VH-VL binders against b8ga54. Designs and how they scored, part 15

Target 1, 230 residues: b8ga54
Amino acid sequence: MRVPQTIAIDGQSAAGKSTLGALLAEALGYLYFDTGVMYRALALAALRAGIDPDDEAALSELAHQLVIDVTQPTVADGRQYTVLVNGEDVTWAIRSPEVERIVSRAARFPSVRREMVRQQQLIGQRGRVVMVGRDIGTVVMPNADLKIYLQASLAERARRRAAELRSRNIDMPLEQIAAALAERDALDAHVSQPAADAIILVNDGLTPAEEVALVLNRFVYSEQALENGH
Short names: E, the ipSAE of ESMFold2; O, the ipSAE of OpenDDE; V2, 0.75 times the mean of E and O plus 0.25 times the DockQ between their complexes.

## First folded at step 15 (VH-VL; framework fv_indenebart)

Design d25 (at its last look DockQ between E and O 0.05; V2 from the best seeds 0.00; counts 0 for: pae E 18.2 > 2, placed apart)
Fold by ESMFold2, look of step 15:
Structure d25 (fold): chain C 230 residues (1-230), chain A 121 residues (1-121), chain B 115 residues (1-115)
Amino acid sequence: as target 1 above (230 residues)
Amino acid sequence: EVQLLESGGGLVQPGGSLRLSCAASGFTFSSYAMSWVRQAPGKGLEWVSSISGSGGYTYYADSVKGRFTISRDNSKNTLYLQMNSLRAEDTAVYYCARGLDEYYYYGMDVWGQGTTVTVSS
Amino acid sequence: QAVLTQPASLSASPGASASLTCTLRSGINVGDYDIYWYQQKPGSPPQYLLRYKSDSDKQQGSGVPSRFSGSKDASANAGILLISGLQSEDEADYYCMIWHSSAVVFGGGTKLTVL
């Protein structure tokens, strides 16, 4: 087996991890998902059960009761993956404003994160997966066949975030976005470090298509890259 | 100025139906969970139903489950309660209430003036 | 079996303090809940007073005087509404509320008489 079966993508906020991950997974026929969906699924279950999102003990117990699975899309409705909680399709429910409001509160507890990581590890062990997050190559899949740490300048990340927000009818000043990203980088520094064996990819000036081609040609099809390079 | 105004109450026979409405103004309606709470004459508060801001999650008291349906039309800033198979114990003042914007938990910070439902033969 | 229990009535003098209790049943812990408090005067809808989870996680309702405050008594498994400097206008029914098991649960209410 010369083609990576497990691909971990970590990196800075707004660096384009989800775009790269989805395109790589499409090219390989692999499952793609952002591990943030695990915490959204927990937050949804907590809301439905009336559990206080600041109650670590109750959330940890709930996390142990949930079986969260992520699969290839099972419905042609624009989803990038299907999310199941105890067999229920919650793919769109986890993206609701109610979940958005509380997910960071629910996700901050170490005991919750340990259980969610355990379930992420089980999904990763199936192989044929591109998993996106902040600690995938260091914690979730430390033995991933290919690890990418994605970076972009603060200015470029701010512009990408601004475009994303404008597509959602949110006009936030660019300088506020840049300040928020810089603050996020500082807060995440101890969690979001590149694995020692990660490829550092700086994508300023690259289109998504150029990024994907670079990764496929150089790191996925290493023997076949020579064949494909002509 | 946040305002909630209930309407649609009245006198009905047992087994009948009513649809209550709550017109909301002064806030972004779709951002708030909404609830119905009732109070029988001389009695305490009894929660009836709640609905999330998007309308994707609904909750019902056991006493009304299967008979009442909560819904909302975010384009009209209106909350509804469809009440079927009415019983004498459903006689009450019905309030609509806005949830807190900090929590999905259905704490209620703004209440309407109520609409009266009387179920009797 | 009631999830929340409140005394039916409480009397106190003008200028004194009243402490209204909201006791959770065995099997659930007051420390895990936001406790919401409401005031209702005759012929009027309830009014939101405050929410208390902890000293660092609480909220006063809009226009509610600071003489209304929340706390918890963990040994009694109870939420507490304290009203200091009682005024005649504080005479009302008071309800506590929690979100429990996918439902809003109100206490039975306490009639506070100021005399």
Scores: ipSAE 0.000, ipTM 0.421, lowest interface PAE 18.2, mean pLDDT 86
Fold by OpenDDE, look of step 15:
Structure d25 (fold): chain C 230 residues (1-230), chain A 121 residues (1-121), chain B 115 residues (1-115)
Amino acid sequence: as target 1 above (230 residues)
Amino acid sequence: EVQLLESGGGLVQPGGSLRLSCAASGFTFSSYAMSWVRQAPGKGLEWVSSISGSGGYTYYADSVKGRFTISRDNSKNTLYLQMNSLRAEDTAVYYCARGLDEYYYYGMDVWGQGTTVTVSS
Amino acid sequence: QAVLTQPASLSASPGASASLTCTLRSGINVGDYDIYWYQQKPGSPPQYLLRYKSDSDKQQGSGVPSRFSGSKDASANAGILLISGLQSEDEADYYCMIWHSSAVVFGGGTKLTVL
């Protein structure tokens, strides 16, 4: 029985991809890698360099100049991974509101994404990694040993999002949350599809622990894992 | 209802050993990191050790490294602290505490009532 | 040198606001850290109050009144716990905490007396 060395997790917004990824990685002693941090790192670098998030040429050049690395936590300060830009630890810096405001703009360019994917692939090639983000199973790690597409009903995702927002002292009606999620789903529908060889995991009604246990027992430590492309 | 209940405290001689337990209930134990924090009489809080939800990662204060071992049995919803080579300065109330949430667990949002450890000749 | 320094004691009148400070040692930027705050009353275990990283990144403990809030003073390199509308039941020890260098670090605690 072979344990998957590379695990790709895709899925709908608010489906719980990051949660599943982090817990699986921890259970396996793997690197948890949310690919979104790469774009946040770029955004941070752009801010520091005074580059306009709408300047594609400058951002593309910057992306090619940056060496972004993601490793297991090097410091026990609450981080789930360490993000390095040219050797500098920017794990927490990339979480600033300033980065948040521009990351989407900076990340939208194909040339930028291509370079980020290249660097993401380098990290994936190391193995022992659970990668979470967009198009992981199709673009970033098309040969991942295990591909998971996490799916949840709009209602469930709205509840989860609501809980998350409440933890930040933000109260928003479920209907409004659901509408926002639905809109996002519509926008992502043409670009965010499960890989053909991905397992579809519907996690409605499952706790995070149950979800992780299911994945581990059924797809990691089982014969079924071998049937899923091995 | 989320609850943590410490046990195993007592009187022990210097150089002795003691094993503390923390029984957890009311939540998915394996999803949360757990910590031990102690408080000497009339003193402030001192972190002792932490362990991740799966048990894969453990952390220790310098003052207890090599002497204390944190572990957990998720099937029993129990956290442990094996204390060896105990010293007088280890005398304290020992609290077990839960991480803030299932995934960002480096805080402590739930605390037990504590169990008292007294190291004296 | 302690990583976190808190005043030993602070007194304030009912209804007033109390600001408890948690000063980080030089070389450690308060802006980089989540500051956790705990309240402890005599004979009781600590109680989680809140986590504060920034105004956009913070978390209030369950059941913790809104009159408890966190902030930071960059110039003083300190985390701040603000208790507005001070009540007699707020008399307690207050501890700040961070993770630093793979360790949990508590401040020395501040004894808040409500006059």
Scores: ipSAE 0.009, ipTM 0.513, lowest interface PAE 9.5, mean pLDDT 90
ESMFold2 (binder alone), look of step 15: mean pLDDT 94; pTM 0.950

Design d26 (at its last look DockQ between E and O 0.03; V2 from the best seeds 0.00; counts 0 for: pae E 11.4 > 2, placed apart)
Fold by OpenDDE, look of step 15:
Structure d26 (fold): chain C 230 residues (1-230), chain A 122 residues (1-122), chain B 115 residues (1-115)
Amino acid sequence: as target 1 above (230 residues)
Amino acid sequence: EVQLLESGGGLVQPGGSLRLSCAASGFTFSSYAMSWVRQAPGKGLEWVSSISGSGGYTYYADSVKGRFTISRDNSKNTLYLQMNSLRAEDTAVYYCARVDYEEFWYYGMDVWGQGTTVTVSS
Amino acid sequence: QAVLTQPASLSASPGASASLTCTLRSGINVGDYDIYWYQQKPGSPPQYLLRYKSDSDKQQGSGVPSRFSGSKDASANAGILLISGLQSEDEADYYCMIWHSSAVVFGGGTKLTVL
């Protein structure tokens, strides 16, 4: 079995896509990034330029003017990748609450998404990449060597989300979390489906390490490689 | 229960070598980055080195670069610190610590061992 | 020059509030960094307290009382650890930490004495 050079990971919200992607990329020595960071970069640029997140024309133009690059970590500050906008390191800046508040609005326009996808594809063409996000296996990297669609039960995802929220000192009833996730699933159902050639991975009851091991052992490395202690 | 246990500390002469170990239990070791932090007697905390979950990335303080090597064996749930060319200023309690993570980032050191003492003296 | 500067010592009475400062050197903006705080009691290893980026982006360590909280003072370019309702058991050394460039950086630590 040949080691995949490009790996696409899609999946349900709170299923653990980012965790799987990051760990898998690290295990392989590949680039990892969530395509969402590029939209956050756009949002950041919009804020800096004073562009209204509802102004499609201005955002589209901005998107075409920006050169967004994602690389392996260049600084040992906890980042798992480096995000560059026109050569400027914005890895931390895109995490601001101001960006988070508007990113969904800025990213909703088809013209903007088309340009982001184009730039994402350029990064994907480099190979040795694990890309996580929406419609990666169908739109962004339709020819990815390995496509994974990560699934988890609503109950499991709700528990995971609850734990994450608690770590942020946010207490929310599990039922409310589940309802919110269900609504998101419903919204995503029409736009985000597994690629026909994607591996469906249900990760209920699995630890992140177990998920990674499963993917590596079954879909990345041959059995001979496993016998060699990989 | 999450636990870290350091070992390998001792007395060594300047220029000597020492290898520290940190045994981890109670969590999925390979999922977490690990760090070494030291504390000289009566002094503050000083970061020494960190290593990512799979070992793919290693980071070092300038004060130990070229002399110390951080590594890990995930099959044994053990973190290592090979210390060469030891100096008097390397005398300290050495702590291993788990680095927490969330999604895209490594965060703080949320679990610490009890530490192992390294004394470099002629 | 040190990246993070902490006062060597601070004293406060039981029941009072203590504010520990972690000042970043000129040229780096506190708003850009997550500030991590650790507590260390004599003869014990450090214990993780919390991470603070902003009010909307923060993390409390497991088992850490809510009376420990983080904040920032932009005018002073400093991270702040606030301990409300100070208790005798809070007497300890407190260290701030950031990720900076290619390194983890600790402050010099503050010895908090509960009078």
Scores: ipSAE 0.029, ipTM 0.610, lowest interface PAE 4.1, mean pLDDT 90
Fold by ESMFold2, look of step 15:
Formats: C-alpha cells, structure tokens, sequence
Structure d26 (fold): chain C 230 residues (1-230), chain A 122 residues (1-122), chain B 115 residues (1-115)
C-alpha cells in the first residue's frame, strides 16, 4: 500500500512535531493527536479528585481507573480532536491554566506513563492516525506504516517554542526556554530514541509547508518505495 | 512535612574552602530545582546559585562565579554548595530553597531551610 | 539601575493597611513577571507569602492570612503587597523577587514597622 494507515511522529520537544502531525493528518483525513493530551486528561482528573500530583501511587491508581479516548472532532468549534475522560468531553478543560501548571509533574512517573501508553496503543490500533509523541514508533505503534523522527537544533527549537508561547501571551526569556528544552532532552534521553526504521528528518531551514510537502511526496505517495528492488 | 536542613557552616580563613549541605525530605527531590540564597549580617537577601532538577543546568550570581560550585545527589536527597577562595564578603547565613517547577519554568522559592552560618575571618 | 527597587522602610498603625511597592526598572514590564513576596522576621528564615501574576494567576502561601494580597500598578511599573488589618506580628522585613535574565533577583527589602 502506498498510503500508510498509521504514522508515528517522534522527536525532541519543540521540534515542530505537532505542526507536521496536524498538517499531515489534515491532508490525509486522519485522526491527529499529541499523546501529551493523555497526561493533561490525567492531570485534570487528579485536580478534580483532590489528588496530589506528586503522589505517584495515587496517580497510578487514578490512571488505571480512567478511560481516556481521543477521536475525530465531535463539535465544530475549532478543535483538532475530541478528548473524552470516562465519556465526558474534556477537550478544552485539559488546556486550562490549572492543568498546565501540573501536567509535567503528573507525567514524570513511569507507572503513569505505562498505563497511558497502554491506552495510546488501543487508540493506535484503530488506524488512520497520525500520533505525535516521543516513543510512538518504538513503544506505542512499533509496527506503524510510517515512522518519522523529527530533529532541530536547540537554538531553533527554543525560538519556535518562544513564538508558540508568545502567541499565547506568555513572554518567557529565550535563555530560560533553551535551558528547559535541554534539561528535558537530558531527562528523556533513555526513553526517547528514534526507532530503527524511522526516517530521520532534520528540519532546520524548512518551513512547515516545505516539510509537509516533502513528507507527502517522498514518503506517503512515493512510487520508489513500492518498487523496492531498484 | 516538607523540610530543608542546611549544614556545614563554620569559621574559615580567607582563601579557604567550605562545603555546605542541604538535606531534603517530604517531597520528590529530583522533581524540583534548588537554590542557595545568602544574607550578610544586617543586609538583604542575595541569590547565590541555582540548579535544575536533574543537575544538568547550573546558574551562578556574578559575585560567586568561578569560586562556588552547586551540585546535587538525587539518590541522597541532598543539595551541595562547594565554596572555594572564600572572602570576607562571603560571610553570611546561607539558606537552601526549593524552587517550584512549572511547565514554563516560572520559579518561586516556596520552602526555605533554617540556614547555616558561614564566617570568613582571619 | 537596580532591577527591583523597594523603599527601605515603611511605618503604619495597628489596624491600618500597608502598601509595599516593588518597582521594576525601565525597559522591563511588570505585566510580564510573576512577582513573589517573602516575609522575614528577625532571627528567622524568609517565609513565602504569595505570588501574583494576575487576578486569575496567583498563589497564596500555606497558612498565609487572606489579609495579605498581591496586585500590580501598571502605570508605576510596580508589584504591590497589601497588608490590611495590620497586627504587631506583621512587623518584619519584606522582599519581592522575580526571575530575570536567567537569575533570581531580590529587591532590597522593606522594613515594616507597626507603631
């Protein structure tokens, strides 16, 4: 088949994974989501239950009690996807400042990540999906039809993150953003590596439109991949 | 109960060295950045140094760069400050402080230790 | 020019209000900063009082009475700590703090005297 049914996009934070993933999914009519929404959904549930986001045992128990699902948009309000927690639409609630403040703390525990990965695997098995994260091609969808590992220099990633934050009226010094990204790279080094069969895409100097066109033309619609033996 | 307990202060001669420790308990130490803040007798608060949760990034006030080294041992829940080439102006109470973590690195020092006194005098 | 400027002292009567200011230098905007406030009594470590970014983004320290509150005066480029219903126990040094240019910056502190 020339058109992959499952696309995994991994890479470093702020490398442009979400932009590429959303544009690819739009072009293909696929579900797009960043697996970070799973952790935001857990953080929201923890806040509602009065659970301390630093309490690993309580968070792990909560994670096992929740059914988190991500689907195509069910409401025409500008959303890219619908997020459900035990059937409740929480798509916008997971983007609240309260959730934003604690999501990284809730997400750091291996036991929490293991349960979230299990639920991500269930979503991926439905196919017609572009899933964005750090371990999608190695853990969540190890048999994905197309795997992309996205990289960019630290300097470019910091500039992109700064622009993203400024668009949300958050003016964070560039040096602080770069330090945060480098620290996350170091902390994630053991769990976030490209799959052996991933295409490594270094996107310094590429616009989002150029990236998407490159991926679609070379890796989604390519006749050369079908010929195989030349 | 979240607690920070400094130790290792004392009397040293100018040019000497001293190593401060801060024992942390009641929270997940590796998930927080940490700072040293000092206060000379009768003076205000002066930030000395900070370290990220992993220990991968360190920050220093200009007054201590090249002389002081911040470090942490996350397996022992302990923050350190190695102070070399000490000067009389380093005389102060040294506090360790926990730096609250947010996704966007907007830091606050929400828990402070009792402090340990360093006196640099001949 | 100092990044943060606080008046050295302030006096107020018991039961009155005290408004402590923390002025940012020209070239940076108070609206962009979380302003942290700390209280320090003689012989004791500093104690976290509160953080103020905006009315929807603020935090009261644990056990800190609601009569302590934060605000900003954009025209003065200043963070404000308001202490209402002053009590003798409020006599202390008060410091503001921001994170600026990869460094923690404290104000010089204000000694509040309750007379």
Amino acid sequence: as target 1 above (230 residues)
Amino acid sequence: EVQLLESGGGLVQPGGSLRLSCAASGFTFSSYAMSWVRQAPGKGLEWVSSISGSGGYTYYADSVKGRFTISRDNSKNTLYLQMNSLRAEDTAVYYCARVDYEEFWYYGMDVWGQGTTVTVSS
Amino acid sequence: QAVLTQPASLSASPGASASLTCTLRSGINVGDYDIYWYQQKPGSPPQYLLRYKSDSDKQQGSGVPSRFSGSKDASANAGILLISGLQSEDEADYYCMIWHSSAVVFGGGTKLTVL
Scores: ipSAE 0.000, ipTM 0.507, lowest interface PAE 11.4, mean pLDDT 86
ESMFold2 (binder alone), look of step 15: mean pLDDT 92; pTM 0.944

## First folded at step 16 (VH-VL; framework fv_indenebart)

Design e21 (at its last look DockQ between E and O 0.67; V2 from the best seeds 0.00; counts 0 for: pae O 6.8 > 2)
Fold by OpenDDE, look of step 16:
Structure e21 (fold): chain C 230 residues (1-230), chain A 122 residues (1-122), chain B 115 residues (1-115)
Amino acid sequence: as target 1 above (230 residues)
Amino acid sequence: EVQLLESGGGLVQPGGSLRLSCAASGFTFSSYAMSWVRQAPGKGLEWVSSISGSGGYTYYADSVKGRFTISRDNSKNTLYLQMNSLRAEDTAVYYCAKELDWEGYYYGMDVWGQGTTVTVSS
Amino acid sequence: QAVLTQPASLSASPGASASLTCTLRSGINVGDYDIYWYQQKPGSPPQYLLRYKSDSDKQQGSGVPSRFSGSKDASANAGILLISGLQSEDEADYYCMIWDSSAVVFGGGTKLTVL
């Protein structure tokens, strides 16, 4: 048995996928890859090209023209990864408010997603990657060595989100947070499900460090680690 | 293009009332929290009020609580600020600002209108 | 409520670097807060510049030059806006902002003069 080279992390909204992914990648010396950055990169490119985020045809064409790459950090500026679009470092540019406004619209088209998935798969094929996003274990990396579906109760996720906001001294009603999460869950319920071979990790009551430790000890370094035919 | 256009400003007597409007375009209005920020002549920025995308939650500066009411009509893509019991110190340029989605991770005010001037004077 | 203190004015020469500070009231840790920065030129509304929580958690406003960057000084309990390669067009008022108990708090603003 060997250390998983490809790790897919899916899970419910606000379950802590990104946190787990980043920490796990750090612990393993792997690339942390949030697939969301691909869509942000597309959105950025769309903005620069003056393409309407509602123009599926134009976005699809753009997606096929773009070469989006994600690598380990190349600059020591706090980034967790480097995002390149056609060779240009856009790591921070993709976090502009304007990108934030349109990324969901630009990313909703199946044709766009298919191309993004293709490019995501290229990155995944490199190995030594912890990939986080949507349908990673089922669509993007169906053959990932380790698949994790991170799950937490709505109440716990709401509390976590609330705590995060409070850390920024933002008091948002817990009910509002919970309602928003529930709505997201409902929307995702039909499209986002764990892979059949995914480990369901319920992280209620666990700290991020504990989650990482659990995954490492139980599924990465243990003698009972998953063995796939790769 | 995201645009915000304030209106409703003018001259009003102390104790009077005024209703400001902010017409929004270029984005899904109901998806974003909106804020009012004012700036007295020659002074800095002062937050006045914020409202969630759905309008279900409102927030006010202590200086305007009980006097001002923020609201929105998402069917009209319009933000409102009802100002009652106006005081001289309420004199300012009032800006409406679009916030990043409150359901998201970021909460900055990324787009501002040109402002509308409110003058409270006897 | 939190109080943000900014120097009233700062002057710097073209090409130089300007460091604008936003000091948080004692008792609250700057490390816990997102610091938002806005630029306002005369006769214009404020413009969003950037948000800075940490080096790994920051956001640059659309169209904002890279010469604008955020940071924090924990020892001073302050957010910092750094403007490198100062240009004449950078002459403006700069405001910092945080969220505090479901309220927005602005600093008093700094008038930056480019000599």
Scores: ipSAE 0.027, ipTM 0.564, lowest interface PAE 6.8, mean pLDDT 90
Fold by ESMFold2, look of step 16:
Structure e21 (fold): chain C 230 residues (1-230), chain A 122 residues (1-122), chain B 115 residues (1-115)
Amino acid sequence: as target 1 above (230 residues)
Amino acid sequence: EVQLLESGGGLVQPGGSLRLSCAASGFTFSSYAMSWVRQAPGKGLEWVSSISGSGGYTYYADSVKGRFTISRDNSKNTLYLQMNSLRAEDTAVYYCAKELDWEGYYYGMDVWGQGTTVTVSS
Amino acid sequence: QAVLTQPASLSASPGASASLTCTLRSGINVGDYDIYWYQQKPGSPPQYLLRYKSDSDKQQGSGVPSRFSGSKDASANAGILLISGLQSEDEADYYCMIWDSSAVVFGGGTKLTVL
């Protein structure tokens, strides 16, 4: 059997990219990660080195000096993957509030993004990977074997976010959630565009299991591969 | 660096009113929910009120509902707490706190101000 | 009925571990909550330590050493803060916190003494 070796998942916030990506990678035995971890790793390194995340020249030089790698979990502590910076395990350190507050500042520079994309491409070249992000199929893996762009209506995305919050005993008004999602969509519009060869998957009304089965049966296992034909 | 600076505390008689302010800097103020938490002398922490980043959604502890009003002015990066019908049990240090994330998904508070003292006594 | 219950005090030796508990009342299940932990030293405001929902859904506060960790004891209906390798500067009050529907609830706090 022959399956895609590189899978790119892009799409709207709260459309279920991370859920689909993680489940699909689990079903295939692939590495799963959100490429945002690359920028969080850089942001952590900048903080530790005392580098101003608004200093493009210093940050770009730091990006070129770092080797950032993402691998299958090396520790059984609840992680979905291991993140290394110059060989140091930073998997949990990159999730701190301080890192999260500066990651967008560090990521905005084209020279920084170009180097991070280069390192993401090196990870992707190993194959057997599902990468999730906003520009994976257009920029990071333009030649990915399979590209998926997830969409769901604003109402469905708000409902899903509300259900997740209720599972944590947070009662947030649906209209508050929808307004936040709409604002985020507007901020992301210029980055989050489907690649021309992406499969557009509108997943309103699909459970995660149905979505994974759909992707596996229609887009991973081709009729030619299933029949052992052309 | 995120900074929160409370002001407006003081001595007030029971039944009186007081307005607290919290000046915020070092982050996009309008993107984060904010909270007031108080601590009576020698006692633990007590949540008072929270407000969404837009200011459109407010939450109150039962002990202050109907007496306190939380608000914010995002153009001035300032959080407010209007306290009316004050009682002796409202005597505390009042802390302003920033909630953790952009969209209010996590309501933990990661940055706290130094606090302002409110004393309610005749 | 208190929503969150913490022991009033706990003491432990330098270099040892302390396990601080935050017990939820009957009728609610610790598995359904993010448990937040705060440290407060005398004369200072509280400081965020960490959040724990599960091993795959957690967050360490900024600059908080990895010797601080969170967990849950489902049979005791409790959140747990573990502090390993205790240092004298860990002497403080520790509060747990949850969001419960539309309200924030703090525990009563535990005074940790390092002797």
Scores: ipSAE 0.447, ipTM 0.778, lowest interface PAE 3.1, mean pLDDT 88
ESMFold2 (binder alone), look of step 16: mean pLDDT 93; pTM 0.950

